# Designs tried in a protein design chat: VH-VL binders against UPF0292 protein AF_0905. Part 10

Target 1, 124 residues: UPF0292 protein AF_0905, of Archaeoglobus fulgidus (o29357)
Amino acid sequence: MEDYKPFFEAIDELKEKSENGWVVVVEGKKDVRSLRAIGVSGEIVVFTGYASTADTLKDRKVIILTDSDAKGMEIEKGLVEALKTYGKIPDVEIKRKIFSNVRKEISKVEEISAFYEKISGIEL
Short names: E, the ipSAE of ESMFold2; O, the ipSAE of OpenDDE; V2, 0.75 times the mean of E and O plus 0.25 times the DockQ between their complexes.

## First folded at step 1 (VH-VL)

Design r08 (framework fv_rocatinlimab)
Fold by ESMFold2-Fast, scan of step 1:
Structure r08 (fold): chain C 124 residues (1-124), chain A 121 residues (1-121), chain B 107 residues (1-107)
Amino acid sequence: as target 1 above (124 residues)
Amino acid sequence: QITLKESGPTLVKPKQTLTLTCTFSGFSLSTYGVGVGWIRQPPGKALEWLAVIYWDDDKLYSPSLKSRLTITKDTSKNQVVLTMTNMDPVDTATYYCAHRGFLSYDAFDIWGQGTLVTVSS
Amino acid sequence: EIVLTQSPGTLSLSPGERATLSCRASQSVSSYYLAWYQQKPGQAPRLLIYGASSRATGIPDRFSGSGSGTDFTLTISRLEPEDFAVYYCQQYDSYLTFGGGTKVEIK
């Protein structure tokens, strides 16, 4: 059996922060659908570029939820630096908590909902 | 129980616009993760996806047909409408609407019975 | 656009035999976004398998799906009379496309 408790706990933290005004940044529309399917209810913004996204979100609490692959990590780093110019520190830990225990299974945000459904029946 | 039913004209002349309505029950198109798509099948040929609309009004269109297609929803009436411009005899097909949701990993799990649309002069 | 190629185009078998149907993608497709449908003459398609290997509700266990990357397979372990139909694979990883179909017919 795999231990999926940390994955579900990270998803719950994401949902709670999303409900309480945190904006979730994703790479694309499939990611939005995936997060909505598992109950992420707050504002979700699709990345449109480092400066434009950071300017839009400079006064907001931000969770960066890009894919756990090379491109997703580069977008995360660039957006973190862009938001720093506004004195803001986004949450990147939720993404790491989500993917760290399931990295052999999934690496894309768009895969979260299908994986969540697959393993939800074996949750502790 | 989820059900969907297609309605619209069965005969269309070349160059006219086709409007099809999908009326559904047993689910809400305001439910997170839910979508409704349109798929067509010319007689004796394979299935071809056309468009899909989601609970949040996000829309996806077949790239080859995008310029001809418009998909809209009326959540309060449980309806999804597909409009296709500049109809041609090669567009003769059975048109289906179908439900998508996260429980089936966004596969089309429930389909309408389909409506045959013939395009001829 | 991802192209799905199904083979064989027609598979002629008798009840009780095993059917193995292939679906090959022109580029890698996530297993989570590959489905199989069954269609009988004059009827709408019916979902059999989603996520490459998960059976839809009410689908008998003689139907199984497998595969990853570009190569996917639908297996019917022991054909029943009601299984003679056309089968389509579908990907929804990048937009949505269907394969050309495989007809399973009585020998």
Scores: ipSAE 0.005, ipTM 0.555, lowest interface PAE 14.5, mean pLDDT 87

Design r10 (framework fv_rocatinlimab; at its last look DockQ between E and O 0.03; V2 from the best seeds 0.00; counts 0 for: pae E 15.0 > 2, placed apart)
Fold by ESMFold2, look of step 2:
Structure r10 (fold): chain C 124 residues (1-124), chain A 121 residues (1-121), chain B 107 residues (1-107)
Amino acid sequence: as target 1 above (124 residues)
Amino acid sequence: QITLKESGPTLVKPKQTLTLTCTFSGFSLSTYGVGVGWIRQPPGKALEWLAVIYWDDDKLYSPSLKSRLTITKDTSKNQVVLTMTNMDPVDTATYYCAKEWYSGLDAFDIWGQGTLVTVSS
Amino acid sequence: EIVLTQSPGTLSLSPGERATLSCRASQSVSSYYLAWYQQKPGQAPRLLIYGASSRATGIPDRFSGSGSGTDFTLTISRLEPEDFAVYYCQQYDSYLTFGGGTKVEIK
């Protein structure tokens, strides 16, 4: 089988930062449910637009966790630039760590909980 | 696990240039918002910040020391290098490197154990 | 440049007592950019508090930070033997500067 340790380590890093006040930005409500199912307990914000999301998050520590596809990369890039206008640089590397060895299996944040259950054997 | 370790000479003569290397693991300096900085502490004295370099190669230097300092990075080696010119006995100190998040604006959350540099003839 | 003045320079207390450490800035500092560190002899500093009041990972709840503007406080509600150390405040709003330190020692 493929080595999923980097995936689990990235999930643990995500959960740790969420517990310590980092806000996770996702594309939709299905993503929120997926992240809650795997134990992300801190604040999660759904993207509503570049300016509106950046204004909401201008004073926060931010993780951008959009889908690993063309649309998700577009949102990530635009939100990074919008947050820069407030002097903020969000974390974009946790997303890359989560998806880097599993891109052949999943590409959407909403798929994470089912995939986690599949490869861990833990029912969520 | 994130670790940083300082390396370089422990004894330098006045007027020489000090070069210190911070080698780290458990994170990448290519990560958006990550920075690595240098802080020194003369024996029995307070901490003094020297410089920081970020993932995008942005650099900040202590204003009082900026003419003597150069900070660079090698992301592929997980290294940050500090060069300090014109060393003087007053620069005798323990030198630390430490990790910071620019975008999170967290303070220096993980420190190396430090290396004592003595400036003496 | 922002100068941080810590007081007292030395705080002599017994285990079980409450410690209150002050950090005063020469000009206003956003509370998001104020931190506290603990340093024991022969060791590197350890981050205690960031953002004026947020505990770093693994820091027990007897450590608390508060304040805004120019006046910031670190409180240790009940001193343990391992808490006798030097404490530094640090701002990272404009460049980075450290305070002069407060030594907490056994009375």
Scores: ipSAE 0.000, ipTM 0.521, lowest interface PAE 15.0, mean pLDDT 87
Fold by OpenDDE, look of step 2:
Structure r10 (fold): chain C 124 residues (1-124), chain A 121 residues (1-121), chain B 107 residues (1-107)
Amino acid sequence: as target 1 above (124 residues)
Amino acid sequence: QITLKESGPTLVKPKQTLTLTCTFSGFSLSTYGVGVGWIRQPPGKALEWLAVIYWDDDKLYSPSLKSRLTITKDTSKNQVVLTMTNMDPVDTATYYCAKEWYSGLDAFDIWGQGTLVTVSS
Amino acid sequence: EIVLTQSPGTLSLSPGERATLSCRASQSVSSYYLAWYQQKPGQAPRLLIYGASSRATGIPDRFSGSGSGTDFTLTISRLEPEDFAVYYCQQYDSYLTFGGGTKVEIK
């Protein structure tokens, strides 16, 4: 049996921050669905470009939760840089905590809900 | 208790448009992650997914049938409507509406009993 | 379009036997976006498994799903009389598609 306690803690942190006004940036709509499924209730923004997304979020507390792959990393990096132009420092640690504690079983944000359900069922 | 029920004509002539309504209870299509889909099954044949509509009015259609399909929702009435144009005898099937099992997952846990639609001249 | 091919088309077994049903995808499918359904004559399908290996609510533990990539399996460890039915796999990774079904019939 896998120890997924750190994963659950990361999810809980995500949910808590979301409830406290943090905006979560994701790559696509399926990611939104996945995060809603696990109880993320705050604002979720789908990435629309570095400048546009950064401008939208320049005055917000931001969590960047992109996929744990080459493309996701690229988006994360670029968005971080864009937000820095506004003096904004986004949270990129929640993503790391989520994906570093699933032993590469998932790499896409859209997979989080299904993975969450799977491991929750196993623990029951 | 969650229920879904399909309603509409059971007989359609070729080239006509089929309009089916799914009326559901026990859940709301305003709830995050909720989706309602349509699946059909010709007599003695396999299941075929047609379309799904989500709480945020996002829609997904079968690529092969997209040009013929329209799915809409009326959240206040707990209804989802499917229209299919240019019906042909090959479209004769039992048509089901179904609710997603879990938010964000397009697996259907609760189904209507289905309604048989026959396309015949 | 992802095509799901189920095999065998028909599986003839006796109560108490183990049933193994295959679902092969034309391309890789996330293991979290594969479902299995059971359908009995004159009834709507019933969800058995989602996310390739998660049992839906109320589904007996004799039903199990496994697999990844292009190969998925539904296993019924010990067939009960009520388990003789048609089983469909479904992917929801790219759009939605169903397999052709496997009929589990009594020998």
Scores: ipSAE 0.026, ipTM 0.699, lowest interface PAE 4.1, mean pLDDT 92
Fold by ESMFold2-Fast, scan of step 1:
Structure r10 (fold): chain C 124 residues (1-124), chain A 121 residues (1-121), chain B 107 residues (1-107)
Amino acid sequence: as target 1 above (124 residues)
Amino acid sequence: QITLKESGPTLVKPKQTLTLTCTFSGFSLSTYGVGVGWIRQPPGKALEWLAVIYWDDDKLYSPSLKSRLTITKDTSKNQVVLTMTNMDPVDTATYYCAKEWYSGLDAFDIWGQGTLVTVSS
Amino acid sequence: EIVLTQSPGTLSLSPGERATLSCRASQSVSSYYLAWYQQKPGQAPRLLIYGASSRATGIPDRFSGSGSGTDFTLTISRLEPEDFAVYYCQQYDSYLTFGGGTKVEIK
């Protein structure tokens, strides 16, 4: 039996922050669909490059939600540094909380909705 | 400058498959964050979104039309192709391809001129 | 799906007047994912406003957008002859949908 309480708590925190003006940055459109399916209702932006994404988000509160793989970690690190040039510190902890207890099952943001459906017993 | 142009048949018989090609210049669909979509407009009616394809080959389809639509890209030829099956007279419309202005927003900055496709026997 | 209702269907106005166009969503739409387009007869649509309030490049200052949640507005502060056209709102928060359009016509 896995304990999925931390996963659900992390999703709830994501939804709460999203509803309260935090912008979620993802890698692609499948990620947007996945997050919408589980009820993330606020602004979601697809990464378009370090400088362009940071310029778009320079006045915003940001959650970086890239995949837990090498490419996703590289994008996270680069975007953190780009936002730092505007004096901004994005939230990277929500991603860590989401994936830390389920890394054996999923590693990609696009997988979250199907996994959520599987363990919650609801149809999305 | 950026341009897009639609090409394909202007007359289609009921039950046939429509294939439209969008040929573009001034950008690459391998560029991180770019996308190209298809929108149609029946004579005298509102705009209706059909599908979009992104740099990473991610695809979105109108839910009501999804079973009839396929969108593909050929990055080396600067082309996006839309296929729509089982055409019906109600599918008569001007079909546009358009480039999204910036990634993930699906706001279309630059549009082709459109091509009128008439479906009749 | 998110349904966008535009009102009025037709605005009959004279050059120099102010036009106010409404777009109402069936559920909340992030302002970041709301756009406005202008379509002149026989032409493809042209992007006017993205993110509810940001003017696209080359769009005159007389065009402005506002709103949040379910209620969005496009304002043309002083109509020029070339502004008589059909205007569409579009959301891209959940899939993509367009409103039914508002025709701005000469009185």
Scores: ipSAE 0.007, ipTM 0.598, lowest interface PAE 11.8, mean pLDDT 87
ESMFold2 (binder alone), look of step 2: mean pLDDT 92; pTM 0.940

Design r13 (framework fv_rocatinlimab)
Fold by ESMFold2-Fast, scan of step 1:
Structure r13 (fold): chain C 124 residues (1-124), chain A 122 residues (1-122), chain B 107 residues (1-107)
Amino acid sequence: as target 1 above (124 residues)
Amino acid sequence: QITLKESGPTLVKPKQTLTLTCTFSGFSLSTYGVGVGWIRQPPGKALEWLAVIYWDDDKLYSPSLKSRLTITKDTSKNQVVLTMTNMDPVDTATYYCAKGSYRTGYYYMDVWGQGTLVTVSS
Amino acid sequence: EIVLTQSPGTLSLSPGERATLSCRASQSVSSYYLAWYQQKPGQAPRLLIYGASSRATGIPDRFSGSGSGTDFTLTISRLEPEDFAVYYCQQYDSYLTFGGGTKVEIK
């Protein structure tokens, strides 16, 4: 993929929203480390189940950032429905923007930092 | 604090190549997340984006004009240069350079130069 | 390429009235990547709004932006004499494209 502007733009949007109080939901601890490495500074929560995660986040602004694979999409869909019971609509567009432009390169959140380092020339 | 200024010829003959230089101060184009682009406006008409170059030397061009455009940067001189080949009277316009900011996660033009009118006439 | 269509082309209003300017995209644009500019004759454009709804530094609070998907709006709640100008929307979700502009003129 030669045009990485949409990828960098999506990462910058993620970082800005994270800094401004949005909570990022990921599947696991490796995802947390990947996002920290690229400068995501706000609260990151590891998914622990639909009801428990939604209850924890019912009063928060939420970005769902699960992997771009079948399991990740299933978790995203289920968490969207669980948050809907609290009248909350999470951001799922940042994930779409991150992966749609680099889908031949990466599909997992844990891969973002290594890929970012590779294409930016910045040592993380 | 941040300023940009366009320079180049104000009169160009048909079929010639236009070269415009944007000289800026108050920021570095080697800084992560910064870009500088060119926008033109024919007299009495709408704004038209032409090209942008980013801190990492990534370049984007208007698809309709891509074959005629080249954008380069010289970070040591704080300059961005646009070349446009095969000029035609319809290319008569005020040409602006403008800074875009990636540091807040956005590529919008937050600081603009004053513009330079380029007339294409025989 | 995403095409932005602004309407109306000309909006004729009196000082004190509300101006509502529309910008429609040919395909979905994230609200984070939509900007509005004001341009007065003989001047460079001035950034008003970025990210669809965030007001740029120094811009009066009578200017507000809203919208998502394909439909975006710039609202000027009470027109001042200095607000009569041309307004452009711009997307930066995929490349950079401008709308055709809306001229806000005195009735």
Scores: ipSAE 0.005, ipTM 0.510, lowest interface PAE 15.7, mean pLDDT 85

Design r15 (framework fv_rocatinlimab)
Fold by ESMFold2-Fast, scan of step 1:
Structure r15 (fold): chain C 124 residues (1-124), chain A 121 residues (1-121), chain B 107 residues (1-107)
Amino acid sequence: as target 1 above (124 residues)
Amino acid sequence: QITLKESGPTLVKPKQTLTLTCTFSGFSLSTYGVGVGWIRQPPGKALEWLAVIYWDDDKLYSPSLKSRLTITKDTSKNQVVLTMTNMDPVDTATYYCARDYKWGSEYFDYWGQGTLVTVSS
Amino acid sequence: EIVLTQSPGTLSLSPGERATLSCRASQSVSSYYLAWYQQKPGQAPRLLIYGASSRATGIPDRFSGSGSGTDFTLTISRLEPEDFAVYYCQQYDSYLTFGGGTKVEIK
């Protein structure tokens, strides 16, 4: 069995912050389903545009969890800038912690649950 | 046990609208992460995905057929309904409904027996 | 739309032989989003493999899947009489599409 402790620790941090009022922003519905499957229980919001998403989340603690690809990085950057106009700084480090430890295997948020199931041996 | 069964007309005239019902048991479409989709197969040809609907009423359609397709569910009756407009003889196929296994993963672990729909005048 | 090309169209083999079935994608597909199905005449498809390499419940270990990117393979290590069927690959990375199928028939 391989040891993926850093990946599991990053997922646990995501779950803990989600339970404590942080809103997770994702690109699409498959991402929501993936995160729910691994036990992310708090509020998850699908990105609908920079201004509209930032306006919805201006008073909230935010975790940006977009894909680790060019499009996902552009959405992250734009949303960070939009939230800065409200004086808010989102968490982008959880995403880096998740993907940096498994980037040869997965790059999309929607892939997290299948990968988690595969390496944990737990049926989700 | 999990079962799915397709029902609807076996004969449809060109230009008509096809309505098929999938009735299932052993699971619920109120269950988190579950979906039901429709796949068809013309005689002697390959499988072709049409549409899928999920527990949260989210819907996905084959892009090439989207303008002709509507998928709906009645969770209390354990039914999923597919409507396809402007039927043509090339739409003659066995139509299957099937369960999407995981939270939007879009592969199918249980299938109905299929219902042959013939489109002719 | 991602097009899946299966080859060969027909594979004629004897029981006990190894079958190797190819599925090639028109663009890169994550290995987590590739499934294989078996279909016998007059029957609905049966899920064999999901995530390119994970066997579905109840599927014998003689069935194995492999591959990544654009090239995927289903291997049947030793054909049994009940394995003569049509096999379809399916991607679920971008919408859902099926391959054209490979018929495994008795020689």
Scores: ipSAE 0.009, ipTM 0.546, lowest interface PAE 9.9, mean pLDDT 86

Design r16 (framework fv_rocatinlimab; at its last look DockQ between E and O 0.05; V2 from the best seeds 0.00; counts 0 for: pae E 9.5 > 2, placed apart)
Fold by ESMFold2, look of step 2:
Structure r16 (fold): chain C 124 residues (1-124), chain A 119 residues (1-119), chain B 107 residues (1-107)
Amino acid sequence: as target 1 above (124 residues)
Amino acid sequence: QITLKESGPTLVKPKQTLTLTCTFSGFSLSTYGVGVGWIRQPPGKALEWLAVIYWDDDKLYSPSLKSRLTITKDTSKNQVVLTMTNMDPVDTATYYCARDYWGYAFDIWGQGTLVTVSS
Amino acid sequence: EIVLTQSPGTLSLSPGERATLSCRASQSVSSYYLAWYQQKPGQAPRLLIYGASSRATGIPDRFSGSGSGTDFTLTISRLEPEDFAVYYCQQYDSYLTFGGGTKVEIK
């Protein structure tokens, strides 16, 4: 009954960008495991701090994929500001697309793989 | 100065449970992104990772040893504890605890403690 | 589980020579999760390189790391007497595994 097509399309966009050299930034190793389980195959970096993460990523194309909660928004905002120092504009819209149509069910990146399995019927 | 120190029994009998404590100073496990892990090395052999626990209580275990391992932390005491069940003579090794902070690698190591499993 | 195969098992070289150590992964590994360690007899390992190519604090410039995908290399541009040790690579992309080690020994 629920229309999850936009969720799957956002996941496909994430995977495609990851394959094309975009680096995904997440909050922790649980998030890395979740994204690997659904087939995100490119580089995934765990946030270690605003300055340190931005310095690591200053020459890269970046997707910020932090949790859809207050802490995740704080990290996203701070990292966007830090990357601006290097003239870089990270992608923050894939996160919005992933969570906006499933926010009543999940809010954490680590939850994505289990949710994907549940609504797709594909065992990961 | 950052230090980690392993403590626990140096001799255990087969089938017993080993409990090792890593006590550290100079950093906090409440710091974002910090983890503490356990690695062992049998005499004359390569390094083998066992487990790691992070500031957010995320835990990861070596798949081959997962059923025998439990890792926990007490952030207020600056301690991480590893429990390994059903010890066997092949588990004789030097056991290290080490910090993971930046680089997804272990940047500071304890001195290690030799644990001998013998009847 | 990602298996890391290090080659050669032993390098016999003289001080001043260049050492090239190989680490090959059984499947692709993000460079952010590839590290190198040095271990001398009776000591704990020492982190040399993280993120495939970044030197850890206090590591001299003669150590460099490179590579991506399945092939990674540690290079010591000019061996010093203190560099004769065992070197391990490590990946942290899928669980955490170490390579079997490469011993660099003096001729």
Scores: ipSAE 0.007, ipTM 0.650, lowest interface PAE 9.5, mean pLDDT 89
Fold by OpenDDE, look of step 2:
Structure r16 (fold): chain C 124 residues (1-124), chain A 119 residues (1-119), chain B 107 residues (1-107)
Amino acid sequence: as target 1 above (124 residues)
Amino acid sequence: QITLKESGPTLVKPKQTLTLTCTFSGFSLSTYGVGVGWIRQPPGKALEWLAVIYWDDDKLYSPSLKSRLTITKDTSKNQVVLTMTNMDPVDTATYYCARDYWGYAFDIWGQGTLVTVSS
Amino acid sequence: EIVLTQSPGTLSLSPGERATLSCRASQSVSSYYLAWYQQKPGQAPRLLIYGASSRATGIPDRFSGSGSGTDFTLTISRLEPEDFAVYYCQQYDSYLTFGGGTKVEIK
């Protein structure tokens, strides 16, 4: 329980920001489902390209939550740069908090809900 | 304001095909995570999910009714169409369309339309 | 196909009382792919809970959801007159299925 406390806190922060108008950017449809499952209720945008996604989000508070792998990192980096062209600084820390506190048990956003269920079940 | 409204025939003969249209406003089926589904409810009975279609044209059907169901969308018209073949009196029900925000369940519903199957 | 069994079929209570509704799945359902709906006579269902325990927008905090595996519960901490209705659970883990419903009626 104690070992996963930071993970739960990160998820809570994600949910709270989402409820307060932050837009969460993810890589794919399965990621959307996973985040909805755990209670992320705000707007979620699926990445469609650096320019297009950045243009869509240029006036919004943005959380980038891509996978914790090479591809996800590339998308994150490129999207950060694209958003900078609009003077936008996205939140990339929630992603770090989520994946850095799960001991590399998961690396994909689509895995978050199942992982959450697993560790919650152990605590019950 | 988000709204959905079902339209189509309210009376269908046995063995005929039912075609229902869901017209919605206040949201777009091009938005990521958005889906529109159909649910029916026989008088005095429980809800039964039929089908859902998502923004990326992904479709899910009730396994027991899949052979009879077809769901399509016209994003430009904000419409989703459901067809159900070989109707039977047992298919008499109020048919609802509802918005599905992927993983969020059906958060907004139409008022429903009663479809009676009778000779 | 996952079958959801709701119990009791009918729950007779008075305003102010606590209501506990059960939804049992024929097989394990992800604890976050479970929803609850409220339906009043002549109306369409209204989403109450999604992800087993998350309240939908505008839903009073007297409604709460819990559970995991095969057993899920909807709780109304203190019934208001407007809460007397039929309640359905729904899973969206493997396709989508609804429970048979629980009618909460005034005693």
Scores: ipSAE 0.019, ipTM 0.700, lowest interface PAE 4.0, mean pLDDT 91
Fold by ESMFold2-Fast, scan of step 1:
Structure r16 (fold): chain C 124 residues (1-124), chain A 119 residues (1-119), chain B 107 residues (1-107)
Amino acid sequence: as target 1 above (124 residues)
Amino acid sequence: QITLKESGPTLVKPKQTLTLTCTFSGFSLSTYGVGVGWIRQPPGKALEWLAVIYWDDDKLYSPSLKSRLTITKDTSKNQVVLTMTNMDPVDTATYYCARDYWGYAFDIWGQGTLVTVSS
Amino acid sequence: EIVLTQSPGTLSLSPGERATLSCRASQSVSSYYLAWYQQKPGQAPRLLIYGASSRATGIPDRFSGSGSGTDFTLTISRLEPEDFAVYYCQQYDSYLTFGGGTKVEIK
């Protein structure tokens, strides 16, 4: 599907980086379930605060995958700054690729799995 | 100081519905990342998780018990309620409620309440 | 469902000895979602370790956790009298399950 090809490509990039040791940071446990359901197999960490999360992830490659809303954006910005204190630059581009291609459909990480299932063919 | 306390019947007849209330203080279920769950332990047996509810009303149930369980919250009363249908003598256990620490573990537990299922 | 197998079922030791407790998962579990609890008779469980290796608030440094994938370990470096208890591992990666427990008892 040409309309959703960029979305699927972004999800594939997320899966590949997750398998290659990148840690995905999400806002809550429902987000973990959503990402596991679409095949994100690597480490997924729930955000517990800027300092505590950054300390946990200071030696890791990080993908920030918070919701595409005001609270998710605040968490992303704060965590980027906290990780900078350890000399780390997280990936925030995958999130933008995922949501920018489906802005009118979904804005929350928890919605990704149901949406993925809905737009996928009978191959799932 | 954070406390949780279980309340409900201590004796239940087979086939009846069990309703347990967890009343807590020192934290709010409106707080981002906070949840409350229920865990049970039959006498002399291992811990078994039942259900959890989070600040945003997200709910998760043990798959094997899902059809029998309902978890709800009343944030204004600092209460979480668990309902379990069709009670059987094998459901005799100490039932605990506990605070869920960001979806990682249960950091603070109630004292537990023993529920005996017998005719 | 992910099954956690704890071994040994019972570990008989004396104060001052090192205790090593095993938790094996039926499939890979993210270390971030593995926890350990201590339970004494008549008491609620107490969280010891979360994220496989992070000590909970107030837990003495003689308790340490390690492991990844399917193999996790709780170590008590020098048993104190108050450490004789049942220990449970727990995963919270896919739903939530507890292991069957390991009883650490005095010899």
Scores: ipSAE 0.332, ipTM 0.818, lowest interface PAE 3.7, mean pLDDT 90
ESMFold2 (binder alone), look of step 2: mean pLDDT 94; pTM 0.956

